# VH-VL binders against 2-C-methyl-D-erythritol 4-phosphate cytidylyltransferase (ispD): the designs that were tried, part 26

Target 1, 229 residues: 2-C-methyl-D-erythritol 4-phosphate cytidylyltransferase (ispD), of Wigglesworthia glossinidia brevipalpis (q8d223)
Amino acid sequence: MINHPEIIVIFPAAGIGKRMGYKYPKQYIKIKNKTILEHSISLFIDKIYVKKILIAINKKDYWFNKLSILKNKKINIVIGGKSRTESVISALKFVSKVDWVLVHDAVRPCLHKNDLNKLLKVINISPFGAILAAPIYDTVKKSYGNFISHTIKRNKLWRALTPQLFNLKILINCLKIITSKGEIITDESSALEKCGYKLNLVHGRSDNIKITYPEDLNFANFFINNIKE
Below, E stands for the ipSAE of ESMFold2; O stands for the ipSAE of OpenDDE; V2 stands for 0.75 times the mean of E and O plus 0.25 times the DockQ between their complexes.

## First folded at step 8 (VH-VL; framework fv_daclizumab)

Design v4 (from t3 with heavy chain T57I; at its last look DockQ between E and O 0.67; V2 from the best seeds 0.00; counts 0 for: pae E 3.8 > 2)
Fold by ESMFold2, look of step 8:
Structure v4 (fold): chain C 229 residues (1-229), chain A 121 residues (1-121), chain B 106 residues (1-106)
Amino acid sequence: as target 1 above (229 residues)
Amino acid sequence: QVQLVQSGAEVKKPGSSVKVSCKASGGTFSDYAMHWVRQAPGQGLEWIGYIIPIFGIAEYNQKFKDKATITADESTNTAYMELSSLRSEDTAVYYCAREGYESEGYLFDYWGQGTLVTVSS
Amino acid sequence: DIQMTQSPSTLSASVGDRVTITCSASSSISDMHWYQQKPGKAPKLLIYAASSLESGVPARFSGSGSGTEFTLTISSLQPDDFATYYCQQYNSYPYTFGQGTKVEVK
């Protein structure tokens, strides 16, 4: 019997990257001779507390089979769905024998070890889970068509990042409830919020960017070069 | 470059205890398992257990569960092993070793220099 | 527990000899390593995952085997190779070592 936490990590990676305008899915763009997907996974592979890594890919994915990361025994693929939520649910069907899961974006290649470690320490404090998040430093405006409606008070506002840490049973139940109501969510933490669970905020680094637009590739290349302890 | 530096040799009386330290420098300390392995004089290697510092929870080889207590201090990047109720057969060199990973599995990629613990009357 | 049994316990050899050390597991494993240890020193990783050479280890060292039988080979023994060699399994807890093979000068 292992007494320390054991964790399964889920990567929803079924998206095609419409905002990037590229011919192939953005997670397969290379930086420093490794795909963005491989960079996003790499921090989790060598952790003994990571029991399994589940990657939900598009059923028409023609690129994953070429990745050397497939040789790693921890890597398992599942076929994702039409949405992020469906992809996570598909992966959760293969999760057992752990109390905790991490969900991490396939296109966040700049995660630092210290942020992951801070997030994981929440297991000792919370029965529910936590997310990495960064403060908003720019003034935030609400729009009305092409016009500014008003300025939103930014203190106490945070950008949600990943990884996000969840109690397995709670996550499964909340996702079932949300999908039964037909509700749309953008991240898994909002499912727990809507079910009344309190999640911890863990202050993460602002350079844990999600590659969404073409210019993010330059930032990611720079940040990957500067990842240290 | 990761280095593991252990505390100095100890001479102890039967029934007492000893606490051996292993200070890591270079690389990340908190998220990697730190293992302890012993080697009695003229004998082979025995695995004692490990700790993952971020969780503060140790795992033990069953034969050492009542003998050893493994802890870690993230602020000093130091792992500790305390041996209790010492007997003469506990005389050994005690090594710390950091668990690393290659594509096919886990391995001990860095070792401390060893700490000789001698138990005699 | 998975027991690792090495053969021979002691081996006398001369510089230039081909040296073979075997390690037998009590049940089938896929995760095992070889370490070299010199007197007064900590063990040093030599071969990981049965056959992969650690960085900086001379090419005269090789490993092979699968299942329950594994072999460490030194193709042409050098003076620096007189040491004790240990196999270790990482397939399951507790991690266990072979009893060691001392390679001595003839």
Scores: ipSAE 0.395, ipTM 0.774, lowest interface PAE 3.8, mean pLDDT 89
Fold by OpenDDE, look of step 8:
Structure v4 (fold): chain C 229 residues (1-229), chain A 121 residues (1-121), chain B 106 residues (1-106)
Amino acid sequence: as target 1 above (229 residues)
Amino acid sequence: QVQLVQSGAEVKKPGSSVKVSCKASGGTFSDYAMHWVRQAPGQGLEWIGYIIPIFGIAEYNQKFKDKATITADESTNTAYMELSSLRSEDTAVYYCAREGYESEGYLFDYWGQGTLVTVSS
Amino acid sequence: DIQMTQSPSTLSASVGDRVTITCSASSSISDMHWYQQKPGKAPKLLIYAASSLESGVPARFSGSGSGTEFTLTISSLQPDDFATYYCQQYNSYPYTFGQGTKVEVK
């Protein structure tokens, strides 16, 4: 009998990334001869506790099948949906019988192993899960139109990062509930939050950036070349 | 390059205990399974058990469940195996081996140099 | 437990010979791994996942098989190949090894 945790990793990767201005999805932009997606996946493939990796891609994605990572037995492709949440839900239909799931952004290639390890250790103290998060250093303003409404107190505010760790059954159930209500969420942790579950916050590095705009590529290149192990 | 360096040879009396160490360098430690394998003189290889340091969870061959205790110290990248109630039959070379992964499956990609444990009266 | 049986236990061969070692599993398994061990040394991985050659291993080594029958082949035995070879299964705990095949000089 296996006593250690088994984890499925889900990558929602069905987004087109229109904001980048490329003719192909941003997850397939190369850094050091590997796509951003490959960089994002690389930290999970060789881990004994990773049972399966599910990558939810767009049905019109004709780039993934050219990647060498497809030969890895842990890698499984599923067709995603029109949103991140739909893609995650699609992937969850193909999950194995495990207790835990990690959801990680396909375009977050700068994850550090130490942060992942800290996150995984939450398995020992929580039956629900946790997210990586970074503190907010800048002053936070609430706006109306083009004007400042007021300043939001910064203490205890965090930026949600990925990966996010969840109990598999709880995640499935919460996403069903939230989706049935027609609620839109920005990340999976929000679903559990809405269902009343308390997730842990694990401090993550600020260089765990999400590639969203073209200027982010400069940072990613720098981090991958100079910081990421 | 990953290297596994084990503690030196041990000579023990029956009934005593011994603790063998395996220190990893040149790579990650906490998130890889570290296994222990035994080889009696002139005999084959026998799997004892393993540990995943990040979780602190060890699993054992049923044959060794009451013989071996496997632990790990993440701060020093060192795995340990303690053998209790030693008998002459426990005389063997003990190896630590890291379990890696290459596309098709798991494998022991790095091995320690082995530690000879001799049990004699 | 899955029992692994190698054949033969001892094999006498000459340099240049084609050598084949067989490993039989007591039940169907997905993969088989092969190790080479020389006296006083730790085992060295040769073949993983039944047929994949480990980096740095000479091409004269190859593996094949599926289900319960697997083979390691040395197409042309070299002086450096005289050693003991072990098969291993990772299909289920406990991990188990074959009893070994000693390839010695004829």
Scores: ipSAE 0.751, ipTM 0.897, lowest interface PAE 0.8, mean pLDDT 94
ESMFold2 (binder alone), look of step 8: mean pLDDT 90; pTM 0.914

Design v5 (from t3 with light chain S92D Y93W; at its last look DockQ between E and O 0.67; V2 from the best seeds 0.00; counts 0 for: pae E 5.6 > 2)
Fold by OpenDDE, look of step 8:
Structure v5 (fold): chain C 229 residues (1-229), chain A 121 residues (1-121), chain B 106 residues (1-106)
Amino acid sequence: as target 1 above (229 residues)
Amino acid sequence: QVQLVQSGAEVKKPGSSVKVSCKASGGTFSDYAMHWVRQAPGQGLEWIGYIIPIFGTAEYNQKFKDKATITADESTNTAYMELSSLRSEDTAVYYCAREGYESEGYLFDYWGQGTLVTVSS
Amino acid sequence: DIQMTQSPSTLSASVGDRVTITCSASSSISDMHWYQQKPGKAPKLLIYAASSLESGVPARFSGSGSGTEFTLTISSLQPDDFATYYCQQYNDWPYTFGQGTKVEVK
């Protein structure tokens, strides 16, 4: 009866974020009276095509249970792993029967709705999925020690962003394969790539930043207050 | 404040087709489901179908599967419903309604003003 | 399809009266909505998720129920409340409405 896509959204949020220097994980830093995590979730929670949101948190996370978003029926908490990939895998164990999954960084609060819409449109043209990505504008250097080894041509180079959209079955299978081989990946798209699947690149905004360092908070604050609706 | 404005009343002959439009303003369009609901004179509300514009695929009440075709144009924030092979029984007010989200439930939070389609020989 | 049956179909009442409308579902549903419709106008959302009052709706309106039985209550009927009320389920496709309850002046 239902032919429109149903999507589960996964937020790996089990990282401690030691690089930020805070006493609590960076995803719980507040911007405009909401945590970064809440900002990241806000774009998905009210969408008819989002069936469930899975948030993979650290077993020692004592901050999440204080968030009001827990009252939302779409929000489900799972215990993550030692790595981002493990957290995603943990979350996948609790997925309902859907065709598609989005994986989005918990600390990427500046996602624009237009980018998400562009990404979702890939459902109509690909059975595998796509990622948001941004072009590289700076000259890319490869180093050895503290020295420059050589310049890498930046033609056709992209920075991978999130969300990333995947066929659920394919993602599960690929992650199983990659994990069994002991391979380490930085994002889930790499798993599909290694499995031989062709993912689409969707151009995303550069202000879709990932909060990694303290200085990133300044940008996030600016974008959320002045750009993000 | 979201507003849905529908096209004007239509008078059609049996066997003909009619296309009703619903233009959204004041909010997002592409990522919300736009529904169509029918109300025959003096009768209740009947759900026809819906579309999520970003996906472009419509879903239908089985009763209207061969009667209604729902489409959307993201560039103009307009949803359309075409009714084919019109019969007198198709005489009704047709509403578009956006399915929003409040608290923990989906609901029709905004409605068009309705479009009367009259089918008469 | 989930059938929604309202009772009564017509209700005559006076200003100040307590009015109760019932909606029965043919199968158990998680939630439902209530709409108010006046002649020549589109339906207006009154209650969502069985018991939540829509913004701007007077507090004299309330909703309750679970499973297969739901109720809309107007604690003290006002002149502006004479209208037709519909329940609607969104638990399953196709969405379905009750046949409506017309609240008219006694």
Scores: ipSAE 0.757, ipTM 0.901, lowest interface PAE 0.7, mean pLDDT 94
Fold by ESMFold2, look of step 8:
Structure v5 (fold): chain C 229 residues (1-229), chain A 121 residues (1-121), chain B 106 residues (1-106)
Amino acid sequence: as target 1 above (229 residues)
Amino acid sequence: QVQLVQSGAEVKKPGSSVKVSCKASGGTFSDYAMHWVRQAPGQGLEWIGYIIPIFGTAEYNQKFKDKATITADESTNTAYMELSSLRSEDTAVYYCAREGYESEGYLFDYWGQGTLVTVSS
Amino acid sequence: DIQMTQSPSTLSASVGDRVTITCSASSSISDMHWYQQKPGKAPKLLIYAASSLESGVPARFSGSGSGTEFTLTISSLQPDDFATYYCQQYNDWPYTFGQGTKVEVK
């Protein structure tokens, strides 16, 4: 009934966040009275082109049902799996009647709207998709145990960020191929790469951080204050 | 606070064209739908079409498909509607309106002040 | 196209009156809005999703109805409420409006 482009957003959120040292999943840690998960969803929920938001949670998750975002009609829960890939596949089973999906980390609460807009413009120039990415500025070292092996030249190296934008049918097919081979991936774009698809790099902001360690909470608190520019 | 400011009134001869602008301020432009609606003198409201600037293409009410051309310029946060082959029955106030989403659904949450286009011999 | 038909076309009322405006859709709809328009001004959204009151709209305005029949009610008319009111279906393209109901001073 709606004729404008429609997008479904998938948040793999089934992880427990052991590196953070908390007794509960890190996406439920609060910054400014909202969970990291709620901050990560916030930019998408009021977008005219977002049809549905699918959040893949752990089957033993009892923190999500306390969040007020459950009242929003765009929010849908699916049970995720033991891996990021399994969680995204579980969510994809409930996706229909759209050509495009976004996959966004549940613990990237600092996304700016201009980065999202740049990413979505790829729909006009690519049938496949794109990722947000930022250049690497620090010297990169390859390790051998606890020793430096050598310096890797950082030219043409990028940090992969999210959201990542994918053609729905291509994403589903590539994830099926990867799971049939038993491969482990850290992001969905690598599945498309392994299937031979050319994805665009879209230059995103370096402050679109993934909260991984306790010190990242201070960075996220600062960056969240600066989003509404 | 979002504001939509439209270009000024126009007087045109039959057969000519006019381009109406709608500049958005106080909020995001590129990721919202901008709609155009007209109101002929003494008549009701009639939907023309819309654009979402980041996607770059417009959709139209079939009645206006050959009459109106809707575009957007993200660098100036401005939407445009051009009316071609003007006739006296095209005399109307033309509004831009932003489509937003609230928890219960989609709605036109902000309107421009309107642009009177008068087509007379 | 879904046609929206309003009744009445014109309504004379006094301050304090309860005013009721109806809107009939040519086929069943689940999404419709009500607007107020004063002379020389753009329409102003009053009610969305048939019954949800827009922020900043006085509580004397209410909407009801489903299917093909919808009603806008002003519980106690105020001087600021003399205007033209439009219903709009938001269900399918093209979006269509009712022809309007002018509420004027008796």
Scores: ipSAE 0.190, ipTM 0.698, lowest interface PAE 5.6, mean pLDDT 88
ESMFold2 (binder alone), look of step 8: mean pLDDT 90; pTM 0.912

Design v6 (from t3 with heavy chain I52Y; at its last look DockQ between E and O 0.53; V2 from the best seeds 0.00; counts 0 for: pae E 9.2 > 2)
Fold by OpenDDE, look of step 8:
Structure v6 (fold): chain C 229 residues (1-229), chain A 121 residues (1-121), chain B 106 residues (1-106)
Amino acid sequence: as target 1 above (229 residues)
Amino acid sequence: QVQLVQSGAEVKKPGSSVKVSCKASGGTFSDYAMHWVRQAPGQGLEWIGYIYPIFGTAEYNQKFKDKATITADESTNTAYMELSSLRSEDTAVYYCAREGYESEGYLFDYWGQGTLVTVSS
Amino acid sequence: DIQMTQSPSTLSASVGDRVTITCSASSSISDMHWYQQKPGKAPKLLIYAASSLESGVPARFSGSGSGTEFTLTISSLQPDDFATYYCQQYNSYPYTFGQGTKVEVK
C-alpha cells in the first residue's frame, strides 16, 4: 500500500517577545483584526494534508484561550518549555503517527503559498526534509565588541526561514540526541544537521519575515494587507 | 464558487481502458484531496481511492488496486482516473469528489457530475 | 474494513413526517457523514462530522450519534427530501458507505 504523507504542524509560541515593548506577547498583536498567531495558523489550518496543529504556549499565556481558532478541531494546545527547542520537544510528545512535521514560527505570518508548496514537494525527493531559506544580499560582518572583526564571504550563505519540514521520527531522534549532549540550537534543522542528515534548501521569498522588532510590524501590515496569495 | 467538471460518458469494449478526467475550478486544487467513487446501476456508492495533488501520490481501495490508477495535474487543476482491463462489472457512474476540511472535520464538499462508463461487447 | 449498515433500506413517509435513518458501523468510529442523492445526480453532502450541518442545508436535517451508532433525522419531511440517503465513514481506509436508504412517498 502506498503511504500518503500526513503532516503535523508545530508552532513554538512560548516566547514572550520582550523586544517588542508590548504588555503582551508579540504573537497576539493584531493585524487586520486577527492576531499574528492567527495569521500564521491560517496558512496551514485549511490544508487537507495537515492533520493536526500543535501550538506550544507558555504556561502563563492567558491570551490564547480567547482566540476563536480554538474551535477548530485541528488545533491543539500544549505547554511549551523555556526555549524554542523545548517547546518543539513538548509538542512532539502529542503528535499522532504521521510521517512528516512542519515547524513554523508563530510570528511569521507572511508565508507565501507557493513557497510552502515548493517545500512540500521535497517529500518526493528526500526522506529527511528541507527548510525554506533566503539568500543573503548584504555584506556580512563579524564583530568584536563594537568593532568589525572581518567580512564573511556571503557566497552560498542563506538565512534559514520557516516552515521547516522534517521526517517525524528523525526529528524526534535527533532532538533527543542533541538535548542529551546539552547542545543549544537555534532551529530544528540544526539538530538534524548535527546528527549528520542532509536537508534540502528551498528558496523562499524574502517577505516571509519573522516579526522580531516593532518596525517589522510595518512590513507585516503591508504584506498582509496588500499581498494576496 | 467551486465546480468539478468531469469528462463525458464512455462506451468501451471488454479488455480496453478508459481515462476519466475531473477538472476543478474556483478553488485551490493543491490544498485539497480528490477522491473517486463509483456507483453501479441501481447500486450504492463505492470508494475507489484518492490523491493529494500536491504530493502526486494516490491510495486505493484494495478492491481497485489493480483496476484504477489515479493521477493529478496541478497545472490544469485536473484529476484523472484510468480504469484498465474493463469488464462488464465495471459499468458504473464514476464520480470525483473533493475532500476539504472545516472546523469540525473532513468533508466531501464538492462532487463532479459523474461519468458513465459502459462496458459492453 | 469498516462495514456500514443503514436501517431501513427503504422508508415510506409523508410530507411533514419525522424521519430517522440509522447507520451502524462494524467498529467504533469518530465521525459519520451523510449524503443525499437524487436520481441522475451526484451525492450532496448534508451532515459532516456526525452533527455538523453543511452550508446551505436546511435546518430540518440533523445528525447525531457516536461510537457505532449514528442517526440522520429530518424533523419535517418536505417534498424535496424524497431521495436516497447514504452514510459514510472517514475513520479509516478504505472509506465505506452504507447501502443507502430510499425515502419514498407513502
Scores: ipSAE 0.851, ipTM 0.925, lowest interface PAE 0.6, mean pLDDT 94
Fold by ESMFold2, look of step 8:
Structure v6 (fold): chain C 229 residues (1-229), chain A 121 residues (1-121), chain B 106 residues (1-106)
Amino acid sequence: as target 1 above (229 residues)
Amino acid sequence: QVQLVQSGAEVKKPGSSVKVSCKASGGTFSDYAMHWVRQAPGQGLEWIGYIYPIFGTAEYNQKFKDKATITADESTNTAYMELSSLRSEDTAVYYCAREGYESEGYLFDYWGQGTLVTVSS
Amino acid sequence: DIQMTQSPSTLSASVGDRVTITCSASSSISDMHWYQQKPGKAPKLLIYAASSLESGVPARFSGSGSGTEFTLTISSLQPDDFATYYCQQYNSYPYTFGQGTKVEVK
């Protein structure tokens, strides 16, 4: 009998990113003739251990069907929801026969293979999972309105990145609990924290940026040029 | 450019063992499966098994499950295959091959030069 | 296990000939490859996914077929093409190869 280790990757991509000033969602903005979404997926496509890739899109998404990445047999589409959490839950309904999932932002096009490899090694040593994270370099201030409240002690603080690696059954259970309570979650690891699970931090690169504002496109252009596709 | 360089030829007596190495360069080692394939003299190719270094798992063709042991060392980018209880029928050239992916499926995209193992008394 | 059967086992041909090698699978497959091997050398991937030409392989090589029957064609045999050719199913473990077809000088 022969079994491959197999992983399913989920991309929540149902958002319509109007704050970027484009007439279409930010994940479809092109850099080097590929969309940001395609760049974010590209590292995972050629990984032998990636069984399939689930992309949660908006039900009114008119842009995805034109992407050449649809030709790849690993790519599967699901209809996402109003929130990131709803989109991940929608994708999880189609996940079976694996113990582990990765969740990766549709607008993080600059992931390096070494970071992914470090994250995946957690499978060998943890029953729960891990996230990529980078240290905070700037002084962190808490605000009250437009005034400084105080400085947050930044040692032991980390910027959460993606991909995030999760035990499938634990992730599903925690997301159901959080959703039933109506809680707002900024990332999937928060759901496991709330349920009492201890996730590993894996030190990742600071250039694994999330495209949020127009100026981030300039950084992404630069960082993508330094990554082998 | 990925390159796979194997250890040199071996001559062994029946009942002994041999360990063949395959060192990778020019690419990532840890997240690609390394396969082993043999070719007996005058015969075709036969798949033995593989290892995924990133996961530390090896799998075997059932024919070879008690004959071959496949391991990897990430620090040296080297895969190993040990053959035990050698018999004259184990005389073959042993290849390592990396499993890659193209748009339509998995394939062996890079091969080592082969290691001849001769078992005779 | 899926058995791969090639024919012929040996083929005598001259430069310029059209050469056809067939490969039959014991059950339907969708993932199969062709390799060329010269004496003392590792196999070299020629055709993947039945019909896709690997980079650097001359256009005189082509593959076709589906289900259980596949062919490798060399449209005009060249001196460099005298070698042994193998088909391989890559559909399921254990991966299996055809027994080989040796293309010799007539």
Scores: ipSAE 0.007, ipTM 0.583, lowest interface PAE 9.2, mean pLDDT 87
ESMFold2 (binder alone), look of step 8: mean pLDDT 91; pTM 0.921

